# Designs tried in a protein design chat: miniprotein binders against 7-carboxy-7-deazaguanine synthase (queE). Part 23

Target 1, 235 residues: 7-carboxy-7-deazaguanine synthase (queE), of Hyperthermus butylicus (a2bj90)
Amino acid sequence: MSRSARRKTSALNTVLRVVEVFASIQGEGPFTGTYSVFVRLAGCNLRCPFCDTRYAWSLEAGKPLGVEELVEEIARYEPSLVVITGGEPLLQRHPLNSLVEGLESLGLRVQLETNGILPAPARDEQLWRVYHVVSPKDVPVRVPGAKLHPSWVDYARATGRAWFKFLVANEQHVREVAEYVAKLGIPRSRVYIMPLTPEKLDMKELLELHSRIASLAVKWRLNFSPRLHLLVQLP
Below, E stands for the ipSAE of ESMFold2; O stands for the ipSAE of OpenDDE; V2 stands for 0.75 times the mean of E and O plus 0.25 times the DockQ between their complexes.

## First folded at step 15 (miniprotein)

Design x2 (from w1 with K85T E86K; at its last look DockQ between E and O 0.71; V2 from the best seeds 0.00; counts 0 for: sugar tag NGT 83)
Fold by ESMFold2, look of step 15:
Structure x2 (fold): chain B 235 residues (1-235), chain A 93 residues (1-93)
Amino acid sequence: as target 1 above (235 residues)
Amino acid sequence: SKIYVQIFFEADDPEELKKALEELIKLAKELGAKVEYFIEGNRVWIIIEGLSEEVAEKIAEEALKLAEEYGLEVEVMIMKWKNGTKVWIYKEK
């Protein structure tokens, strides 16, 4: 192989801590409706009150999987999109770049979901070439240490491969999001508002919330994201 | 129910950040709590769980005291997770 230091780095780069891999429909954001394979990585630097994937918060929740094995598993689903989510996937940045390289070598399209706290990809990273849906957690509800890293706005402008998605429950939240994105210079064409769903909504309530937030999106000239998987009862 | 204390520290002085982090980890472990933390540059996120409400409040207040002592920016949130979420926010500029 190569020098010892490079060998150790390569060994670390070949393993991801993974909570689950499954096929479903991307229910949110610009790729809503796409047949996808989801790769949920363990670990998150936040504990958001609204998180519905709490089982992925701890790094211990994941099993170590080799990147090469994971690429092969993903490929067997023949996905139209590979969605890398979590926790916060960028906590495993180095082996994540290896996964992206493997997926791209097979021509698979990749989307990352991130809270945007860690820096956006550099030009020399494999992650530079994938799509990103960034969900800042410092608006409308502030979570400690959740400030969006400024590089994400620059990355979005440079590549056109990033969108910003915000959970909102009412018009006051939408106003706060609008102020936030204007302050940061995020163009509204890159902004999605999405229903903040409390626990235990029935289908009627879920539809009513979707209708309300969609109407607000039109009023405020922002993109609307459903939570389609909830409406059609998919994982 | 589960209780979490989320603490964020940021400083220009990495030595003071390190000292505060080490003291907080020590206190949390002495009180029987589980600690995870993540470091990026001059920023650290600290997650503490396995707490009673009283212990969580003690840890949150200590985080604020450490931030004052070491000159750190700090944000703290206590979250109680059961059938609903109850949030106490302790913040210092």
Scores: ipSAE 0.666, ipTM 0.835, lowest interface PAE 1.3, mean pLDDT 88
Fold by OpenDDE base, look of step 15:
Structure x2 (fold): chain B 235 residues (1-235), chain A 93 residues (1-93)
Amino acid sequence: as target 1 above (235 residues)
Amino acid sequence: SKIYVQIFFEADDPEELKKALEELIKLAKELGAKVEYFIEGNRVWIIIEGLSEEVAEKIAEEALKLAEEYGLEVEVMIMKWKNGTKVWIYKEK
């Protein structure tokens, strides 16, 4: 295939619908505390009742942005990590692989946030090479069609580059998560529990909730994810 | 306040899935609702933004009927705001 044919096929997979790009700290999961650029992609196949990024649900909420332009924008922040999030980033899988290729060519580390409903990366995808934090939406609070795709368990075992982050409000939720991960054969060392935060919490209530869930993490021998950005009042 | 109907269909035959999706899209358009959908293999996620509680209930009921007619697995939830509080209701057959 000529260089011209590669350019035409590259051109169709070079646009992402992006809601926002910003620098902050990663507040959640295995990379907590890392200086990061966040790329929030538009569109989600769910409408989770507990979603804090409702403005990203519609594909129309995102602006079309070229992958090359986006790579240049990200690189200007000199990030220690690029976090790709959104609604559901894997709805834009093809241009997302192109974005990852561009970022990796600059030596940037990439972490994807996903709901785990769509298939895990295949070995021939650029997404295979990056880190993934999967946030199932079927346990403990079930959303329609939110069943974890089984390929994520296989990906986690094959690569060691996936973690599973569950939103929990109480000990019953932690029990349900523990049973779920045991049933699916997810290693406990790859499991994070994170506070499910209601929309209206003050700082005192937020700290108390973190303390309770952290204590449950220790009791149940699971990793704890803070919502560090909320605790330190960053984006 | 926005009302969302979330519908999930799964089928062994992707053609039966498409028929059910097409009928549901048609109904939603006739009712003036906004439709978004995502297909992955034999699975579809459908998001309908309803105009009223009545429209949302009608869409949810039709989704359950279509699932029965075409032999689909189905999950349906209505999400709405009542008096500033978010309410979500799972619909069962």
Scores: ipSAE 0.740, ipTM 0.896, lowest interface PAE 0.8, mean pLDDT 92
ESMFold2 (binder alone), look of step 15: mean pLDDT 78; pTM 0.767

Design x3 (from w6 with K86T E87K; at its last look DockQ between E and O 0.81; V2 from the best seeds 0.00; counts 0 for: pae E 1.9 > 1.5)
Fold by ESMFold2, look of step 15:
Structure x3 (fold): chain B 235 residues (1-235), chain A 94 residues (1-94)
Amino acid sequence: as target 1 above (235 residues)
Amino acid sequence: SKIYVQIFFEADDPEELKKALEELIKLAKELGAKVEYFIEGNRVWIIIEGLSEEVAEKIAEEALKLAEEYGLEVEVMIMKWTPDGTKVWIYKEK
């Protein structure tokens, strides 16, 4: 069809439940070091024992913000990257697609952080076009219902815009991750292992853990993700 | 301290999941608990809080019984945060 039909909608009134918006450095994964604005959405379908953002678990933790207003707030920071995180952002999938549309209309790059248990974006979603860092929570530590949805592997192959990041504390965990990604057919080039940091480590302990996990990444031919924001003491 | 029971159900038949979910929600609400749940296809995540440890264990046991009754795959975890932030959890599966 040569003509485009546009239906006027209430999309300008689309609302997200948001815990916080702030500027910092992306400290994890393939975009480590990038000046970013973080948008933390409320609600999570998991209650992980090792979660360091427990304040975002309940949908009630978020305040309703209009998507248009949120786009304006984000743009004022002049970010190099917009990181959408949470809780689990895909629980607010419909208004999230509206947010992505608004951010992309301003030429802003977007990255989603997800636990990967809900399906990957469909080709007709705005989320199809953004970057995704998927952090499965069923390996090495099992959390109920945290099985990675298989569509994420298909999405990664089709688009090249997804990476998989795993928390590990030791070599046994790395072995389990390696077996898991091999079974699922996830290429090692798309896999990051990241230190599972206890809640309170001093800087010396934090650096020692980073060194140990980085050495394991080299040994197992996997990518290493730091938690850079912790090392440089940023939010 | 806060106690959470998190329950995951999966089955091929959505009606079996719906029945088990409805029974579990009813029980949790009768016990004064706060319930959040999420449905995607043939999968359900249920989070229950505002419980004593004894009641949380009863709900976890009921979830396992419902899974057996309706032929569901099930995973259950009970987590407790103490005032000093210590984490304690119990994991069970079918």
Scores: ipSAE 0.538, ipTM 0.785, lowest interface PAE 1.9, mean pLDDT 88
Fold by OpenDDE base, look of step 15:
Structure x3 (fold): chain B 235 residues (1-235), chain A 94 residues (1-94)
Amino acid sequence: as target 1 above (235 residues)
Amino acid sequence: SKIYVQIFFEADDPEELKKALEELIKLAKELGAKVEYFIEGNRVWIIIEGLSEEVAEKIAEEALKLAEEYGLEVEVMIMKWTPDGTKVWIYKEK
């Protein structure tokens, strides 16, 4: 009778500030169409002009939740993927590693959304094992201090578990992204371009924008990410 | 309309970074602004909220002066909404 050594996770790294937990379809990146539970963490080190989740910017916008309670809540949805997003999830790095450990112990797949400003996971972190979609905020629209941490390029090469998603509005933005990824040595097969959506688009304008950016993706030999949730009117 | 000043500092010496951060926090508090900051090694992101345009400009100018005084790399952006809801952002670089 092997005593499963329950590693006592130290009680101090067990609380996350969470804005919301909800089930939907992953609308973006390599996992588009996947039934997912979204965990939106509070706090961000940026104030991007194009941010669609401004309500998550302040750490105070999140409620403190225990990691164990959050794992149980997520598991009840029977998700095909857990998407950890927010402001910037890596601002809560320590309890986030504990969350990932809990989710992986249940056999759940995890995908992180990050701005790529903070260091990539180290090999000893639970975050090393999960999928990452990095969304740089320095190109094509610059935000103060949004420079991609170089460790994300190394992580992508070492693991194959990272993709880079860029918001673009036109062909000039796509050119700037292509030059940026070439300069950093990011493989084009790991690059997604996604429509930068203005706040007041109707469905027709949204579809026309998707069509234009998708055509540019083909022209520039980059992957295309839809905003599928907006197209199908899901959260 | 909400106004945000976003400031990024980077330094070779983390102690010079902390001095500049402390002075900026002090100024923001004296002006009645909300300040949030995030430190990662030799980098800091500072977000100041609840400003008038005049106060936002003053904070942005002070951030540039502190960067010069302490030998820091600096990026500053003022972001505001116009009455029609349009976002305007202005970069200040030295």
Scores: ipSAE 0.803, ipTM 0.922, lowest interface PAE 0.7, mean pLDDT 92
ESMFold2 (binder alone), look of step 15: mean pLDDT 80; pTM 0.779

Design x4 (from w1 with Q6M; at its last look DockQ between E and O 0.69; V2 from the best seeds 0.70)
Fold by ESMFold2, look of step 15:
Structure x4 (fold): chain B 235 residues (1-235), chain A 93 residues (1-93)
Amino acid sequence: as target 1 above (235 residues)
Amino acid sequence: SKIYVMIFFEADDPEELKKALEELIKLAKELGAKVEYFIEGNRVWIIIEGLSEEVAEKIAEEALKLAEEYGLEVEVMIMKWKNGKEVWIYKEK
């Protein structure tokens, strides 16, 4: 019997549907280059034409894992960052908040990747304190139901813990992103443009695409995100 | 090759949303299709797969009809995924 068991018990009765857990580097966004453990959750409310993780779309793609066991598995990697991604992780919001609580109790830094369609974290959620990279899917090509929930912009302003990342292939896409973020009041300092890689490219093609998009980022005064893991051939 | 019909409904009244969703699920199941859907408040995302192109177009048209009948906002897209390449078939709002 433990007098302090309540802190450990808070995570015990929650299950997540998980596609994969693996160590690599964060190749995208503001935490590029960080030694990370990735937790890919199953299920997505979208079927984006340009998705590169289609194997996580269905909830049935994931296996049920207890949150407590998942926290222990993640901790054994000794990560500098835990990246929660998917599908769309916020479809499993309740057990996700339990996972975040467990990871934070061990002092682990957490980043969430989301399409931003479901609301931003409320003040009383464990997710309130983590970092978020929000990838809206209503520009440049709008996917049905992909409207960014307005709470994400308010959350970013209130906390400084959200950034917005957009896949682009050319300057017309960048122009559309610029108009979109201006309309929504998203400051340039929170915006990343990233190369759209719809097909497997050889290294020369990958570098040329990175060079083109990076040049556009400078021209339009936006942040650039690489796909670094592709350039260095990590998962 | 795999075809997806992506349907989004939004309503002021969740009861009308539920009725349209139920009719669409019934049609998809009668056609032998796999359906997943996700509900948040007055919004629903519906994914239907396991269809021929012609049947997918019929389901997309029915979604538009249901949206009109129940007074819903609707977005619909048909996507075909073939041999690692994406192709579009149909997109309506």
Scores: ipSAE 0.637, ipTM 0.827, lowest interface PAE 1.4, mean pLDDT 88
Fold by OpenDDE base, look of step 15:
Structure x4 (fold): chain B 235 residues (1-235), chain A 93 residues (1-93)
Amino acid sequence: as target 1 above (235 residues)
Amino acid sequence: SKIYVMIFFEADDPEELKKALEELIKLAKELGAKVEYFIEGNRVWIIIEGLSEEVAEKIAEEALKLAEEYGLEVEVMIMKWKNGKEVWIYKEK
């Protein structure tokens, strides 16, 4: 391959479509309470009804940003964790691997949020080294085409760096999650249930919902994820 | 309010998948709809937006027909808003 072809392939792998970059507390999953920089990538292959980041659905909602520039921007926050989220971050897999390489070179920890529809990282990808929170969208609320890619179960077993986070509103949802993870052979220690929050809950309703779902987590022997950012009124 | 049609196709043969996708893209463009699609192996996620209810139903019906014609697995959903609430309609064969 000519030097020109390598430059064109390098240029395509060095730009991300980014909606926003901000510092906050990780409110969800195994890293709850961690001071984090959030990188919200544009584009999603789903249109979930319960999506709180609908503004990130279109690739056009993101601005093109160079990986090097993005690494420098993230580093200025001195984060304890970098959370890559979006729509679906793995739609930008190639430049995302370059971003992870840059962040890891600075000693930064990285956590990806994904819907689990696209294949898990392969061993030769930089994404193999990071933490993943997979949020299936086929259980308990089914979105078309949201079937979990089987490679995520294999990745979780091989690396111990994946967790599965399910949105639940009631005990029936928790039962369906328990059956689903048992069928797929996902260890219960890797499963989080999180409150499915409809729009327009007040703080009292939000706390009551958290209490109910947390009690169900204990009853069903699953991990509980809060929506801590909503409870403490952070981004 | 925006109406979305979400279409998922899966095929054993990726060429049959592409034919169905091309026909659906053509129809959506003829109807003035915005189309986004994502291909991964033998799977495609198609999102069509900017539709009327009538056009959304027509697109959903065509997606089901194309799936039958080309021997694809298919999932189709129409997402719309009614009285400020989101409404989801799954289309089954």
Scores: ipSAE 0.770, ipTM 0.904, lowest interface PAE 0.7, mean pLDDT 93
ESMFold2 (binder alone), look of step 15: mean pLDDT 82; pTM 0.811

Design x5 (at its last look DockQ between E and O 0.77; V2 from the best seeds 0.00; counts 0 for: pTM E .755 < .8, SAP 73.418 > 70)
Fold by ESMFold2, look of step 15:
Structure x5 (fold): chain B 235 residues (1-235), chain A 114 residues (1-114)
Amino acid sequence: as target 1 above (235 residues)
Amino acid sequence: SKIYVQIFFEADDPEELKKALEELIKLAKELGAKVEYFIEGNRVWIIIEGLSEEVALKIAAEALKLAAEYGLEVEVMIMKWKNGKEVWIYVEGDSPEEVLKEIARALKKLLKEK
């Protein structure tokens, strides 16, 4: 393959709309505590009442960045994990697969965060081989069009590389999540419940909510996810 | 304060979906609202902002009317964000007459809540 052919292919597939790139600790889900670089992509197909990243909702919030340049920027942080999040990253699926290819060629471990509305990766996609934390938005609070695509359960079963994470505020929410995952056939070992944190919680209230939800996780035999970055005041 | 109308349409026939989407966009622009939408197969997500309470009600009512006219599945949410308190109304359409009546009552009550 010639140099000019590579440049032509790169020009066709090279751009993502990116809101921010930053280093922090993964504060949620199965990789909690991992030194990570976060890549927040612009655009979301939902406007969730609980969203804590409203600034990423619009596609206009992102700046176009070339995939090759972005890979180089990410690599300079020497991350243990690259977390691709957003908005909804799968709205930019095609260039996202190019980014994943670049990151994996450097041996970097990648995790995607998604609302699960668009289909799970196909076997021939670069995304097939990365980890996914899927946060359905049709339970406990339903958002229009937020139905989880059934392929995510199939993908999780086939690969073991997907987990399902739910924001909950109380035991009624946990009951609703338990019914939902049972109906869909999602095993408890793949399910995380996480505190739904309203604005204006002080640290005492935040810790109390964590304690309450963690106790419910034990009672209902589900995994618990903290919001560790909030507790330690990292982005 | 800040108000969003979120609308989801789903259809067996993507041409009916397209017609409903085009009419809704036209109304939203006539009323001075900003519109963003995303299409995937026979599904569309429509997000409309820049609304007064009255405009939000008009757009929600029209979305439900269009869904009935074009035979679409529809879900609508109006969300108002105010100083750490969120109020919202979620509705599914089964009967356009009943649903529009219930939405109008619920919206009027919730949009005036402080």
Scores: ipSAE 0.649, ipTM 0.821, lowest interface PAE 1.3, mean pLDDT 86
Fold by OpenDDE base, look of step 15:
Structure x5 (fold): chain B 235 residues (1-235), chain A 114 residues (1-114)
Amino acid sequence: as target 1 above (235 residues)
Amino acid sequence: SKIYVQIFFEADDPEELKKALEELIKLAKELGAKVEYFIEGNRVWIIIEGLSEEVALKIAAEALKLAAEYGLEVEVMIMKWKNGKEVWIYVEGDSPEEVLKEIARALKKLLKEK
């Protein structure tokens, strides 16, 4: 392969479609409470009914942004964590690996949020080194084609850098999650249940829902993820 | 009101998957729908939007027919978004015939939620 072909492939791998970049507190999962820069990527292979970020579904909702420029923008916030989220970030896997490389070169910690449908990172990918919060969409609410890719279980066992976050509304959902993780051999210590908020709740309803789901987490011996950003009214 | 049809196909043969995808895209375009799709190996996620209820059902029915014709695994969901509320119907079945029955049941439910 000629030097020219390598340069053209490198240039295509250096642009992400980005919806937004903002600083906030990580409201969810194992990094709850961490000062974070969020990079919301455009495009998703799902249209989950309960999606909070519907505006990121289309690839066209994102602007093309160079990886180098994005690294510089993120670094200006001095984040304790960089959270890469969106629709489905792994749809932009190649430039995403380049982004991770740039961020890690600055000593920044990176967390990916993914639906777990696409394969987990391979050992030769920069994404192998980061933290992953996988949010399956096949259990308890089934979305078409949302089956968790088996490689995420293997990745979790091999690296200890993956957690699984499930959206739940009631005890039946928590039961289904418990059965699902047992069947797949996912350690309960890596499982989070989080309130499913399909509609805009008022603060009272939101707190009541959090209380119910947290109590179920204790009863079922699972970790609880708040929606902390909603509770504290941050982005 | 936005209506979405989400379709997932999986096949052992990627060529059969491609044929089904092409036919479904053609139908969706003829009906004036927007189509997005994502292919990964022997799996495809198809998202069709901008539909009427009638068109969404025609698309869902065609997806099931194509799955039966080409020997594909299929999952279908119709989602209606209205006034900040979502109504979705997941259509599952062990056979295309069961899935068609579930679509018919789903139809009756969607038509009642005026």
Scores: ipSAE 0.685, ipTM 0.835, lowest interface PAE 0.8, mean pLDDT 90
ESMFold2 (binder alone), look of step 15: mean pLDDT 73; pTM 0.704

Design x6 (from w1 with Q6H; at its last look DockQ between E and O 0.71; V2 from the best seeds 0.00; counts 0 for: pae E 2.0 > 1.5)
Fold by OpenDDE base, look of step 15:
Order: structure tokens, then sequence, then C-alpha cells
Structure x6 (fold): chain B 235 residues (1-235), chain A 93 residues (1-93)
């Protein structure tokens, strides 16, 4: 392929629809407490009733941003981690691979947040090299079309760079998660349960919920994810 | 408050999936609704917004009929607001 053909193919995969870019602490999953830049991508193939980022659902909610410009913006924050989130980031898979390539070229660590509905990264994708936190939406609360793609289990086993984070409100939810991960053959060491937070909890209620779910995590021998950002009042 | 109809189709034949999608898009446009869709292989997620309750029910019913006609797996949910609370209604065949 000529240098001209490589430039044309690079140009088509160079724009992301981005809702927001901000620095904060990663509040969730295996990287909790990490100083991170969050890149929230626009567009989602789900309409989760418990979604806290509904403003990112439409592709039109995002502005078109060049991958090179976005890499430069992220780099200015000197992050310990880049968290790619959104609606569903893998809806923008092609330019997302270009973004990951740019970030990795600077020595930045990348973590993807995904609903796990779309196929896991293939070995030839730049996304294969990064960390993934998969948040299934079929268990314990079922969302239409939210079935976990089987390739994520294979990816987790092959790479050790995937974790599965489940939203739970009670012990029944934790039981359903435990049965689900056992059925799929997901290692318990890769499973996180996280509090499903209703809208309008005060800080006391939020702490009580965290305490209950953390105790269930210990009882069921699962990892616990806080919503640390909510507890410390960060974005 | 926005009403959403969230539709999922899955088929063995991607061409039957496309026919059902095209018909549903046509209907939604005729009814003045906004349509977003995402295709991945033999699966499609369709999100229709800007509807009345009556139009949302019509779209949901049509999605179920199209799934029967074209032999698709289907899941349908209507998201709406009632008395200041969000309500989710799953539609089954």
Amino acid sequence: as target 1 above (235 residues)
Amino acid sequence: SKIYVHIFFEADDPEELKKALEELIKLAKELGAKVEYFIEGNRVWIIIEGLSEEVAEKIAEEALKLAEEYGLEVEVMIMKWKNGKEVWIYKEK
C-alpha cells in the first residue's frame, strides 16, 4: 500500500465524537484511587434505567474531535491513567484504536469501560493491549439486547487485562451475579460488585449502601468496587 | 419528558434483519420520531425517541410484528415518565 493510501485510511479513522474530557480520580474497579483523565465518548446502544450519564446517549451529544488533538489534550494533564468511557466507546471502535495507539506512544496507560455487548478486541487491534472493565447489563438487572459477548471471557482468560463489574442493590443480585459468573466460567478474582445507587441518596444513605454491599462482597468472596468519586465528591 | 422505544433484533440472516430495520425506520420517520440504530453483525439496537405514548406503543407493536414476520429474536422496552418517575415497560410477544 502506497504512503498516500495509508494517509487516506488514517484520515477516516481520526475523528471521535466526544462529550467531555476531564481529570479526576478513578472511583471504580481495579484502578480505584488512580489520578485519571476521563474521555467520555458519545453514543450508546443501550438505554439503561440506572444510567448516570444519560447526556452521553446520543451520538449528537458529542463534538467531533481529532484523535491527534485529543491525545495532546489528554497528555497536558499528565495522567497516571486514561479512562475511555461514555455511552459505549466500542461504537467508535476504529478511531478508538487510533486514540489508543497515540496514547500508548506517549507511554500512557489506558483503561476502557464497556458494556461488553460488542466483541472484545482482536489481537491485531490496539485495544488488545489496554485494560478493560466490562460492565454487563444483562445481570442482575436486564436491559434489552445487553447479553455479554462471549469473546470477553476468552479475552479475560488470554490476557488477564479484563475485569467484570456488576451493579448490585441486595443479596439476591449478588447471588445472581455469582451464578452468572460461574456459568460463564469467569474467574471470581476478576469479578467486582458495585453499589447500584438510586438517584437522590444522601451521603449517609450512600455510606450505608456501600457498607452493605461491601459486606456482601466478603460473604460471597467477590471483589468490591466503591463509587469513590461520589464518596469524596469528585467528578 | 422524552419517551424512548428501545428495540433489539437478532437474526440468523442479516438480510432479514435489514428489511425489518428499514421498515421500522420508515414507520418511525412517518410518525415524526427520531431514530438511531447500531448494527453489529446479525444484531441491531434501535432507539426511537420524540414520541407520544400512543406512538411509542404503535412502534413497539410494529417491532414485535416485524420480528414475527422476519423470524427475528426481539426485545422491546418503552421508557417513559409517569407522575415525575421514569417507568420502564418491557414488551413481550
Scores: ipSAE 0.746, ipTM 0.897, lowest interface PAE 0.7, mean pLDDT 92
Fold by ESMFold2, look of step 15:
Structure x6 (fold): chain B 235 residues (1-235), chain A 93 residues (1-93)
Amino acid sequence: as target 1 above (235 residues)
Amino acid sequence: SKIYVHIFFEADDPEELKKALEELIKLAKELGAKVEYFIEGNRVWIIIEGLSEEVAEKIAEEALKLAEEYGLEVEVMIMKWKNGKEVWIYKEK
């Protein structure tokens, strides 16, 4: 109860820079297949060569929206899951905690997607109770400054609310991921490998790539993530 | 086409980090570039846009010099995106 009282912030005084809000299916990771509302926040501390959402990189790409207004918009979709993504959502950490508080007050489940560079949630943050899919960008291809903060592994152990997802194109990439995860003490049950999909694949090529990466997941005893939204042509 | 220079600095001493950041921002602005940066603790990520390849390389080399001058860890990447394909131009540690 004491924690609940301290989590209260004024939704009217908290603003997020938001690129887009839309309904779709969560196509990746542990919640694949769930009817979701996506909230894409502006700003990213990386410029990954293979980023699918480059239009969200700059903070200027977002429109200012009040948290209360945003909660109401999300609620109208009646989602089974709210996916907070971006850019890098943790760059807007304080108002993000306010958004999570508002969504939780309506009983909505929340998942955050992060590159894991900024620290995992502290126990007194609303984000502590949220599910997280962490996508480190220092393996298999390293991006400058893309170092996974060690608190994410501790957070995953303490809460069971974090999974780690890696884009791979071939077996050499999978080997690098396996070595990385073993060194960090991340259990294989929390690890997903996912196809690195160039934008110019036709459906046959896309399915073949999924098949190859899924076979590698079985061989290496790692979880496989599809890019389901691409297979069914949803945003 | 768009060219991005991504620079990462890390230091034991935040004072040296701030000095290097300020000098780099000043240079990039003098060269007509747009700069965005993010600070967390003793780490900074700097993104510079609106450059020719030649100017991007000069900024990248200056970032390396500043890191040596101020005793910083540094990583630098230049990325160009054209015609739906990514092209790596320059990367150095």
Scores: ipSAE 0.510, ipTM 0.768, lowest interface PAE 2.0, mean pLDDT 87
ESMFold2 (binder alone), look of step 15: mean pLDDT 80; pTM 0.793

